# VH-VL binders against CheF taxis protein family member MJ1615, part 35

Target 1, 255 residues: CheF taxis protein family member MJ1615, of Methanocaldococcus jannaschii (q59010)
Amino acid sequence: MIDKSSEIARFSGKGILITPKTLEKPLLKWEKLEIILYKDKIVFEFVDKTIEVGVEDIEDVGAELPKKVIDIAKSTLEDITYHSSIIIKSKEFGNVMVGFAPETSIYGKAPIDNFLRKLFYILLNKKEVKILYNAGENSENTKWENGFLTFIKKRIKDGLVTKIEYRLVVEILDNEDSKIYDIFSNIKDVEIEEKDVDGEIEPVLKILQVKDGKDIISYLYTKDKKVRLFILRYMVILLDYKYIGILRYLQETVE
Below, E stands for the ipSAE of ESMFold2; O stands for the ipSAE of OpenDDE; V2 stands for 0.75 times the mean of E and O plus 0.25 times the DockQ between their complexes.

## First folded at step 12 (VH-VL; framework fv_acimtamig)

Design p7 (from j4 with heavy chain I101T, light chain E91D; at its last look DockQ between E and O 0.74; V2 from the best seeds 0.65)
Fold by OpenDDE, look of step 12:
Structure p7 (fold): chain C 255 residues (1-255), chain A 123 residues (1-123), chain B 106 residues (1-106)
Amino acid sequence: as target 1 above (255 residues)
Amino acid sequence: QVQLVQSGAEVKKPGESLKVSCKASGYTFTGYYMHWVRQAPGQGLEWMGIINPSGGKTYYAQKFQGRVTMTRDTSTSTVYMELSSLRSEDTAVYYCARGYTEDTYGLYYFDYWGQGTLVTVSS
Amino acid sequence: SYVLTQPSSVSVAPGQTATISCGGHNIGTKSVHWYQQRPGQSPVLVIYEDSERPSGIPERFSGSNSGNTATLTISGTQAMDEADYYCQVWDSYTYVFGGGTKLTVL
């Protein structure tokens, strides 16, 4: 178990604090930023201020930065080719968006993705979900299964070294055995659909995968809307899934 | 097999510039970062800088900023490191090292090294 | 700047286990890599990402990383293992090396 006080991840680079108030400031600029992730909290260390919030106060990840912020970067010749954002609810500042970018763009988005991968782990790992796996083939007899999100390690050899990849999956516990549903690979389409979940009509993720030339449809339900959002953000950011449907949903949820 | 072959030893005077080459073979040259690391006699390893696969971006250690220039030629699969305003303290073996990086997972280490180039700076 | 601390030297008898430490603040949250440098030779990657071995590296080489200390372990140490060993991390867009440890096989 990770010690509550132990640092899990750190992002170093530059950042910008975005609130209605800060956006009105003429001197708003990108400045040095350290983002430190713990099991239970996330800390944003700017030069002149520190923002600390609980992980539960993270509202969004990877939301688009305001145009004004982009323009500011251009005006100050800040290289933010690769950037992301975290939206938090702060007692002190209210709803705050923190934009962040690597110190240098030489590594592309890798520094961001590496940090966000760990962030998504904290946000998504062991979250309870319900799943209808491969519902297209067994639509009449398919029942919702209770499971949880988990990350599994995959090893891929590349020359002298082995790459370790973490993949988000759904784990089901069944009669002392666990089974894994890999529903986040080979994704062809993701949609939101209303389905009956235990007698209630709920929005669920419809995930279309292509495996061995066959279409597989699975449905994923989570009670927590934020978890659903984070799953979608995960798909877009780390799986590079950019289907128009999911993007529209993300836009609607942020507004 | 991956090979990094560097240019030969050089003797320089203070104030001059050195330019070391590193020719890569045995892999897709444009797929990997390249680093330069030096080692003064009897001392440890010191990272100097990195150049990305396209050669369009570099990042140098603070200590060498303003004095070091890294370039690469895709047509010859060669990376160059130039260090100007040489000092006696710049006497070292200079290594090129292939950087293994992953955009998604970010692996930041050196999996292959050149044979090294001794540069001696003396009056 | 981030600093890695290694002992200057470690001695081990043939066949025994050598342990080389690499200290750094919260180094356990970083990926640590190890290089072997024999006299007059270029460094060779022997451990990457704390505990992974590149192809061709003997199984007697192992690594661990937790807390503030990373450790390179060489079991059944052989004469050929006599070398300088360097730990390395990435921090704040800089590649940081330890000061190196000279391993002597007695």
Scores: ipSAE 0.603, ipTM 0.841, lowest interface PAE 0.9, mean pLDDT 90
Fold by ESMFold2, look of step 12:
Order: C-alpha cells, then sequence, then structure tokens
Structure p7 (fold): chain C 255 residues (1-255), chain A 123 residues (1-123), chain B 106 residues (1-106)
C-alpha cells in the first residue's frame, strides 16, 4: 500500500540529530536535512537515515540547542546563525532533538519561520480551548466560553505591497454566530495562573494586552498541556514576544 | 522613483570574463537584495544568484557556482556581476532585479528590473 | 531540482479570457509570482503572492494557485497583453522560473 498523503510543507537545509548516542560520536556533524510535513506526520530525511513520527509525537519546537552542537558548527565552519529545533517522542530513545538551519543565512530567519508557520498551523488549528476574554483581575463573575484556535488571514498594506499574514485567534461558535478574539496581539505580559475552569482548578494562560491604551486581561485554558506549550512557542518564535512574563524562559536558540 | 540602470552591451570571446554593473537609485540601496537573471536569445529567464548589498553576502545558483562573482559598492549604490570562463552558451541578456524579502513566506519575487545588458560571446 | 511547466503558447481572441497554467509538484503550498515580458523589454511583475496585483496592473489580471497548478487569468484580453508570461517560485533557496508562455491575441 502506498501512502498518498500530500506534503503540507518542506524545509531543506542543514540538520543534526541529537540523542545521547549521537552526542558521543567523534564524527557528529551538521549534514543535509529535509523535513517534510504532512497533515498527520512529520519526516526527517538525513543523508543515511529517515525518521518518521506522527504529529502527535512532536513534543517541542524551538528548544535551545546543546552547546556541543553549536561548537560543532563553529569547528566545521557551518553557518547556523539562524537555527531552530524540533523534539520528537521516540519509543526507542525517548525524546530526540533535531536541530536545523537554513542552507544560507542570506535570507535571515524567513526559511525557518515559513516552515514553522505551517507546523504551528498543524499543531494548533482547531484545538479546543476555553476563554475568559477581557475578564480583568476579578474574573469570578465571568463565564468561560468554549471555542477553538484558528488562523485568520490579515491583509496589511505596506506602501505598494500587500503583506499577507495569518494570525492565531480564538473563535467562539454560539448558535449561528461566531466571535473572534484576537488575544495574541499587543501582548504586554503572559503568565500561567491557576483558575477555576467549570468547577476544576486548572492551569491557564493569563494574557495581558494593551489596546488603545487600555489593559485587557484574558485567560485561556487548554486541556492538552502540549497545546499550551505550542501557544507559548508560537508567541516567542513567530510573534517575537521574547522578554515578557514566562516567555523569557522560552527563548529561541540563536547564535 | 526606483531605477536600476545597467552598463552597456558587450562582445566577448570564449574564455574571457564579463562584468556588468547595475546602478540603483530612488530607494535605500542597502535595504533590498539584488539579483541577477539572464535570458539567452529566444529562451526563458534563468536565476543566477543574489547579493545582500548591506554586507556583501552572496548566494549563487549551483549552475554558476565557481564562475560567478557578485559584488557591490555602497558609496555608488552599484552592484556588479562577473562571469568568468565564458562560452558561446553564455550569450544572453543579463538583468539585475531588486528582490524583496521579509521574514514572511511568499515575498520572494522581483519588483523592479534593470533594462538588461546584452553580452554576446562569439568566436 | 524544482521544475515549473508552462505551455509554450496560448492564443485568444480580443476581449476573451486567457488562461496560462503553471504546473509544479505541490505548487499550491508555494507563493507564485507572474511576470509579463513584451518583445525587447524587461520583465514586469503582474501578480505576486498567487493573486495580488502590484499598483498599476489592470484588474483584468488575476491569479489562483491550488494543488499542482497555478493559473494566470487575463479577462477582456487586449492587444497590449500580447507578451511572454513567466511564473516563478522560491524553492530551496533558489528562484525558479517556468519556461514561459507566449500569449497571442488574434
Amino acid sequence: as target 1 above (255 residues)
Amino acid sequence: QVQLVQSGAEVKKPGESLKVSCKASGYTFTGYYMHWVRQAPGQGLEWMGIINPSGGKTYYAQKFQGRVTMTRDTSTSTVYMELSSLRSEDTAVYYCARGYTEDTYGLYYFDYWGQGTLVTVSS
Amino acid sequence: SYVLTQPSSVSVAPGQTATISCGGHNIGTKSVHWYQQRPGQSPVLVIYEDSERPSGIPERFSGSNSGNTATLTISGTQAMDEADYYCQVWDSYTYVFGGGTKLTVL
């Protein structure tokens, strides 16, 4: 039987496979890598090895590379000025990290970001959430709304060029209407806080925005803690929120 | 207004080198990338490579690696392309083209082109 | 390396709609840009980001991109539209052009 899944995105560049065993090898080096993203799986094609896992086995995106891996790039004169990583769950080895970098830094971080936008779409789109939008510090008298994560197209005119951006938002479907909460823009602070979510005390994201000079405090609940991690990574990596709240502990590895 | 003005036509012999200039005006020279694209007579467009004028970093199409060199002079807002070891199949119109690349996918296109420089390589 | 395939030529009557295809494996996942080149002239960008028009390009130019095919569409085709048309993508750090399509208006 032939797998006919069509690819969603592809990253071509340099990569390094990081396990305890590979870190001990005298010949560990950055090598050609293709990363192919499908709707339900991700494939890492190294020179002599192919690793395939389901997208549910992706554990993290953008975790810092080990210093030894950075040192190997310097010793071999590999340009990894812009780099990132994906951690996957291997039944054989536990968590395995794949470091990757563009073939050239001349395009900046765009080759990485373009691939990661497609990856975050797969990881976040249509994930169920609950939200208290603009509830303030005193949210005891507000009701959680059921919704899901989605991406909306934004057209931004910049001189003679239309810039197309896709932004993560929360959508609420109530009867025949939908509401869009753009809680991932203008973020001043992000923290994790425990809140009563429909009768149970749960960890939630507390997001402080500033819109039109006014503070807006919202709370976002996700049942799956990996989805919460991916939301935080998305904010750091693609929205460039770096040194606010808990995001300061989730910085990308950049030389 | 953005303008890219290239040096004039040249006639070369096999084994020689060509060097085409492209003078930019009407925008911040170091804020945009410059590309070289050639077109043989009656043929399509072929990308040769890119230079970042800000630092002079380059990336060349594999077909031209080892024969092409791109440089720039920020004081004159000029980019240069040199192609060595010329052959008759290098006869083409050579274009400079301005590239717009932001950190978003899909902005990899050429918004302004030079007038082209015909280089004829004949024995 | 990545290949874009275009028909060598397309002919339409004045006032009719012309369509020019650009085939590529999973091209629908890429951003497609289109250039018009009149005889003896430099290329001019007419569509970027699959379907966006630069300022000064008539509304009769439109584009689409899905699956394995991108399409440039010219409605109400005029004699001045007679030119060569190239599609282009970015793939693996390089800029890739289609072979070009000669549009004849007759």
Scores: ipSAE 0.642, ipTM 0.842, lowest interface PAE 1.8, mean pLDDT 88
ESMFold2 (binder alone), look of step 12: mean pLDDT 93; pTM 0.952

Design p8 (from j4 with heavy chain I101R; at its last look DockQ between E and O 0.55; V2 from the best seeds 0.69)
Fold by ESMFold2, look of step 12:
Structure p8 (fold): chain C 255 residues (1-255), chain A 123 residues (1-123), chain B 106 residues (1-106)
Amino acid sequence: as target 1 above (255 residues)
Amino acid sequence: QVQLVQSGAEVKKPGESLKVSCKASGYTFTGYYMHWVRQAPGQGLEWMGIINPSGGKTYYAQKFQGRVTMTRDTSTSTVYMELSSLRSEDTAVYYCARGYREDTYGLYYFDYWGQGTLVTVSS
Amino acid sequence: SYVLTQPSSVSVAPGQTATISCGGHNIGTKSVHWYQQRPGQSPVLVIYEDSERPSGIPERFSGSNSGNTATLTISGTQAMDEADYYCQVWESYTYVFGGGTKLTVL
């Protein structure tokens, strides 16, 4: 046997391909789906169709499924208690949403979240950023630092079990020394604010933390607006920051 | 002290059904998954399926679909595994095994095992 | 279906290091767990999540996982370590075991 590919992650379960055209059809259904993640591409294998795009063509993760898609699952008694979505850019059809759910709900969200951790790693790791760390409301006298997003491994004991977590942080570019800013823990508020970044007014994330009993306000700039979206989605989906600041508008399920 | 105590050895004829019990003690019964794993003589381990004792939801290995049924009784902290239409290849030691239950991280292993129940299917 | 491949047997002299391999396609992307089964006994978890050791398992048991191979390592091997060893993963909602490796200490 010959291994011809080095896949990073795989999700097996059921899925549904959503475009305006497919959404209007009476035969729209949840069907067997494999999602295979590689370093540079993602592949969706439906029963009779395979869709492959570069990771640069992933437009969103975790957008809310249309009500009609939920209703189809109910009418066919399909268990989608836990589900998510990926939006990809297709040259032929524009943006296409893939809804997906595990084969069984017995394992909870874990099958989805384990796959999405690998996906967010690909989408966010090594992405260049600029940061004003702990600048407060008055950032006028604070210099933007150049850095990148990275993930650090953290061992956390939970009773008799050690859980391995990978947490997103900002690492500062430095010739000899590396600084790590953990701006994604203990978040109290997240907003988007316009700010001068090296002479240009740009949208940035304003992140309020409480760390060591103190309020910390930091500003994070990403040149690519999709990276900013993926940071927000990561906070909602994997860090469970749901109803703080702007994140309240990025929930996978609206009640 | 976690204990999983299984029912005793059985001898069966082809075409009959077996039912093995596994009584749990020393922990919150509904807080963990329970699995059944079998081992034919001189062979390796083979997973049969999982039950969540909270609510009784099950998922079976495809090989056993239609022949296996797993149930539980929360009042006695006991799980049961039934295997129907027995054949000689079903001769094995049957183990119950506890799985860590977590909704968002996949911790997919067995931390405690029952003593095993030998079931012999002979003509 | 996903297949885990183990050598049928490994022999080691007392006090030496035993290594038991578990081969699988892209197994380095999966969490690998290891069980020890002594003759006539139930399996016992000795390594979980590739390299974590449950309470009560001696420090001489360790694990690693990368590429297409996971490895259980037993340093300072003792006669009491003679057993069958199984690797296990979760794949597509099912639990998959390797075929088992008989460790002999001579």
Scores: ipSAE 0.742, ipTM 0.883, lowest interface PAE 1.2, mean pLDDT 89
Fold by OpenDDE, look of step 12:
Structure p8 (fold): chain C 255 residues (1-255), chain A 123 residues (1-123), chain B 106 residues (1-106)
Amino acid sequence: as target 1 above (255 residues)
Amino acid sequence: QVQLVQSGAEVKKPGESLKVSCKASGYTFTGYYMHWVRQAPGQGLEWMGIINPSGGKTYYAQKFQGRVTMTRDTSTSTVYMELSSLRSEDTAVYYCARGYREDTYGLYYFDYWGQGTLVTVSS
Amino acid sequence: SYVLTQPSSVSVAPGQTATISCGGHNIGTKSVHWYQQRPGQSPVLVIYEDSERPSGIPERFSGSNSGNTATLTISGTQAMDEADYYCQVWESYTYVFGGGTKLTVL
């Protein structure tokens, strides 16, 4: 068990603190930023201020930065070719967006992705979900299975080294046996669809995969809207799945 | 097999510049970062800088900023490191070392090294 | 600046286990890599990402990383293992090496 006080990940680079108030001020600038991730909290260390919030206060990850923020970077010749954001909501700080970018763009998105990978782990690991695996369009007779999100290790050989990749999956526990559904690989399409979940009509993720040359449709339900959002963000950011359905949903959610 | 072959030893005087080459073979040259690391006699390893696969971006250790220039030539699969305003303290074996692929999730180590190039700076 | 601390030297008898430490603040949250450098030779990657072995590296080489200390362990140490060993991390967009440890096989 990871000690709650132990640092899990750190992002070093530059950042910008965005609030409705700060957006109106002309002195908004990108500055040095350290983001420290713990099991239960996330800390944003700017040069002159520190923002500490609980992980539960994270509302969004990877939201698009306001145009003004981009323009500011351009005006100051700040290289933010690669950037991301974290939105937090706290009683103390209100609604805050933190934009962040690597110190240098030489590594591309790698520094961001590496940090976000760990962040998504904290946000998504062991979250409860329901799944209809390989249910097809006629899933009326298929029963939802209870499971949870988990990350599994995949080893990929690359020359002298073996790369370890963590992949999000759904794990079903049935007595002494566990079953893994890999529903986030070989994705062809993702949509939001209304389905009956235990007698209630709920929005669910419809995931179309291609496995062994066959189309497989699975449905994923989570009670927590934020978890659903994070799953989609995970898919877009780390799996590079940018489908119309996902983008539309994300756009609607941010509005 | 991945090979990094560096240019031969050099003797320089203070104030001069050195330029070491590293020819890569056995892999897709344009897919990997390249680094330069030096080692003074009897001392440890010191990272100097990195150049990305395209050669369009570099990042240097603060200690060498303003004096070091890294370039790469795709046509010859060669990376170059130039260090100007040489000092006696710049006497070292200089290594090119391969980083990892740009399209990977950021592995920050060196898997292959050149044979090293001894540069002696003496008056 | 981030600093990695290694013992200057470690001695071990043939067949025994050698342990080389690499100290750094919260190094356990970082990926530690290890290089072997034999006299007059270039460094060779022997451990990456704390405990992974590159192809061709003997199984007697192992690594661990937790807290403030990373450790390179060489079991059944052989004469050929006599070398300098360097730990390395990435920090603040810089590649940081330890000072190196000379391993002597007695």
Scores: ipSAE 0.726, ipTM 0.872, lowest interface PAE 0.8, mean pLDDT 91
ESMFold2 (binder alone), look of step 12: mean pLDDT 93; pTM 0.952

## First folded at step 13 (VH-VL; framework fv_acimtamig)

Design q1 (from p8 with heavy chain E102L; at its last look DockQ between E and O 0.80; V2 from the best seeds 0.69)
Fold by ESMFold2, look of step 13:
Structure q1 (fold): chain C 255 residues (1-255), chain A 123 residues (1-123), chain B 106 residues (1-106)
Amino acid sequence: as target 1 above (255 residues)
Amino acid sequence: QVQLVQSGAEVKKPGESLKVSCKASGYTFTGYYMHWVRQAPGQGLEWMGIINPSGGKTYYAQKFQGRVTMTRDTSTSTVYMELSSLRSEDTAVYYCARGYRLDTYGLYYFDYWGQGTLVTVSS
Amino acid sequence: SYVLTQPSSVSVAPGQTATISCGGHNIGTKSVHWYQQRPGQSPVLVIYEDSERPSGIPERFSGSNSGNTATLTISGTQAMDEADYYCQVWESYTYVFGGGTKLTVL
């Protein structure tokens, strides 16, 4: 059992606080940063400043860093070969970006991704959705199923090592057993399309999978547009679906 | 089969340097991290640092910063650890240990260990 | 500066269950790995990622991790299980070991 106030994950490394005003300052630099994730909040501990927001105030994950911020790292010989970002809603300044990078690049992207796995769990787990699974292009007679985003444990053998993956799926409840749709594997294309969702025209994710040589087209509705963005970011960042459909516009900045 | 074979035991005096070798075989040498861990007699395990054999990049435990150097020779699949300015408390068995594969998933444990090299530092 | 605390020794009768604790602040948020070291031998990985068993490690070895304590459990202990046991985590880019626990089978 997890206490809602308990620390879930921590990222230690280098960070930079990015606002329009800080981008104008000649003293902008990367500095020591701790990011602490809780069930209900996220805390950014800089050297002389702490920023705390509720998880509902997280606006984006993995957005590109401004070129000036990358150039500052180069000019000061800070190693940000692997980096990411979190955008949060600030009371005073609107959206604020926190850029972050590991203390050392020797471990590759893994320190970032291990932290982001925990973050995406918080952002996506148990979020309500509606789904048309394997409905095809002409889905007018198909009824939307109510479900939830959840994570299932997958064991993947890699030589003598078992890798434990937690993979996002859609769960549909029946009387006593749940039905699971694994719509985030084998993806060939992802688009946004307008569809009738229980009487209202809404933007939905159209997900094309290829399984056993056959196309599977599903539609996923999320009421919250941020949840839709986080699903797309999750697919790009952690599932490595790059340069397919709409995902090509959400790629991370690389050095 | 994965093997890590280390150089033999050494006796050193305070102020000298030690250099231990670890020859890897049975896997792609540049595909896995290599670590050094030491164990003083009757004591526990202590991590010293990591080397990426692909590019030779290193990261050292703070305790050893400035005294430890880890290098590799990809042509012989060998990693070296040098510890300078030796003191009596550096008496230990020194192990090389293989880390998990160089990939983005990041599993932080040691799956294969060398046989150990006893280094005794005494006057 | 992260510290892992283990008891210095644990004694168990043959066939009984041994439990070895590894205490650390918020250790339940970390991946815990366990090594067995028999006298005069190199360490051997017996549990990784809290509870996963490498190929060749007997089923009687298991692990758990929650809150501030990780635990290595050896059921049906045998004389060959007599060894030192170390827990280990990765914290702030470094590898941290517990102080070790000597398991004695009487």
Scores: ipSAE 0.667, ipTM 0.853, lowest interface PAE 1.7, mean pLDDT 89
Fold by OpenDDE, look of step 13:
Structure q1 (fold): chain C 255 residues (1-255), chain A 123 residues (1-123), chain B 106 residues (1-106)
Amino acid sequence: as target 1 above (255 residues)
Amino acid sequence: QVQLVQSGAEVKKPGESLKVSCKASGYTFTGYYMHWVRQAPGQGLEWMGIINPSGGKTYYAQKFQGRVTMTRDTSTSTVYMELSSLRSEDTAVYYCARGYRLDTYGLYYFDYWGQGTLVTVSS
Amino acid sequence: SYVLTQPSSVSVAPGQTATISCGGHNIGTKSVHWYQQRPGQSPVLVIYEDSERPSGIPERFSGSNSGNTATLTISGTQAMDEADYYCQVWESYTYVFGGGTKLTVL
């Protein structure tokens, strides 16, 4: 069990605070930033200010930075080749985007991805979902199952080193045997579709996978649209499913 | 088998520069970062800097900024570390160490080490 | 600067279990790696990512990391295990080593 007060992850690098007001004024600058993640909150420590919000106040992860913000970095000769963002709802500052980049680009996106892996764990782990697994044309009797998102450890051997990868999956709530659906591997396409969920028409994620040369379609439902967004962001950022289905729309730069 | 073979021991005077080489073999040279770590006699390990697989980017510990230069020759699978303005305190065994690929998983450790190069700085 | 603290020395009888600690602020949130350095030799990676063993490292080597302390454990310690052991983390774009622990097998 992770103590609520215990630090889970930290990102160190450069950051920029983006608000509608600051975006209109030439007040934006990249500065030193520490992002500290806890189980229940996230803290942004800038040089002259600190922003603390609850995890529930995170609105988006990995949204593209405005072009203006990138241009500012270029003008100040800041190396932000690799960057990401977190959108938060702050009581003090309102809805703000925090852009962040590593201190150096030598590691590529690794510092960002490492931090975001833990962030997505906090955001997605144990979230309740419903799943319609393998609901293709030949699966007329498939029913919605109750489950939750979970991360499982996969060991990947790379030469002399074994890497542990945490993979997002759906675990079915069953008292007898733990049933796990890996619906985030070998993804061919992702869409949103309206389906009947417990008597109501709801938007669900339609995930097309390829398994053993066959197409498998599964549907994933969550009541929380932010969770759905975070799943999509997870797919794009950490699973590198870029430009697949609706995921390509997440790549659009905010101007 | 992964091997990192370093150049031989050197004796230098204060104010001079040292340049140590590290020849890599047994793996895809352009796939891994390389680091330099030194160890003064009877002391612990001290990280000096990192060079990326292409050799186009480096990052040095603050202590060595302005004095250290790391380079990479892909044609010979060799990495170089040059340290200028030598001081007596620079007397140490210098190691090259392979870093795991950071592009995929961001692992920050050294899996293979060279045999070390003793550099003695004395007046 | 981030600091890792190790005991200067640990002694153990052959066949007994040796434990080497590595202290650091919130080190449990970091990945800790361990290196063995025998006298006159280069460091060798013995544990990575807190508890993983590279190929060729005996199973008697194990690692754990929680809170403010990472631990290297050597069960059934042998004479050949006599060496200096260093813990290492990544912090603020710097690779940080502990001061090292000399393990003596009595």
Scores: ipSAE 0.638, ipTM 0.848, lowest interface PAE 0.9, mean pLDDT 90
ESMFold2 (binder alone), look of step 13: mean pLDDT 94; pTM 0.956

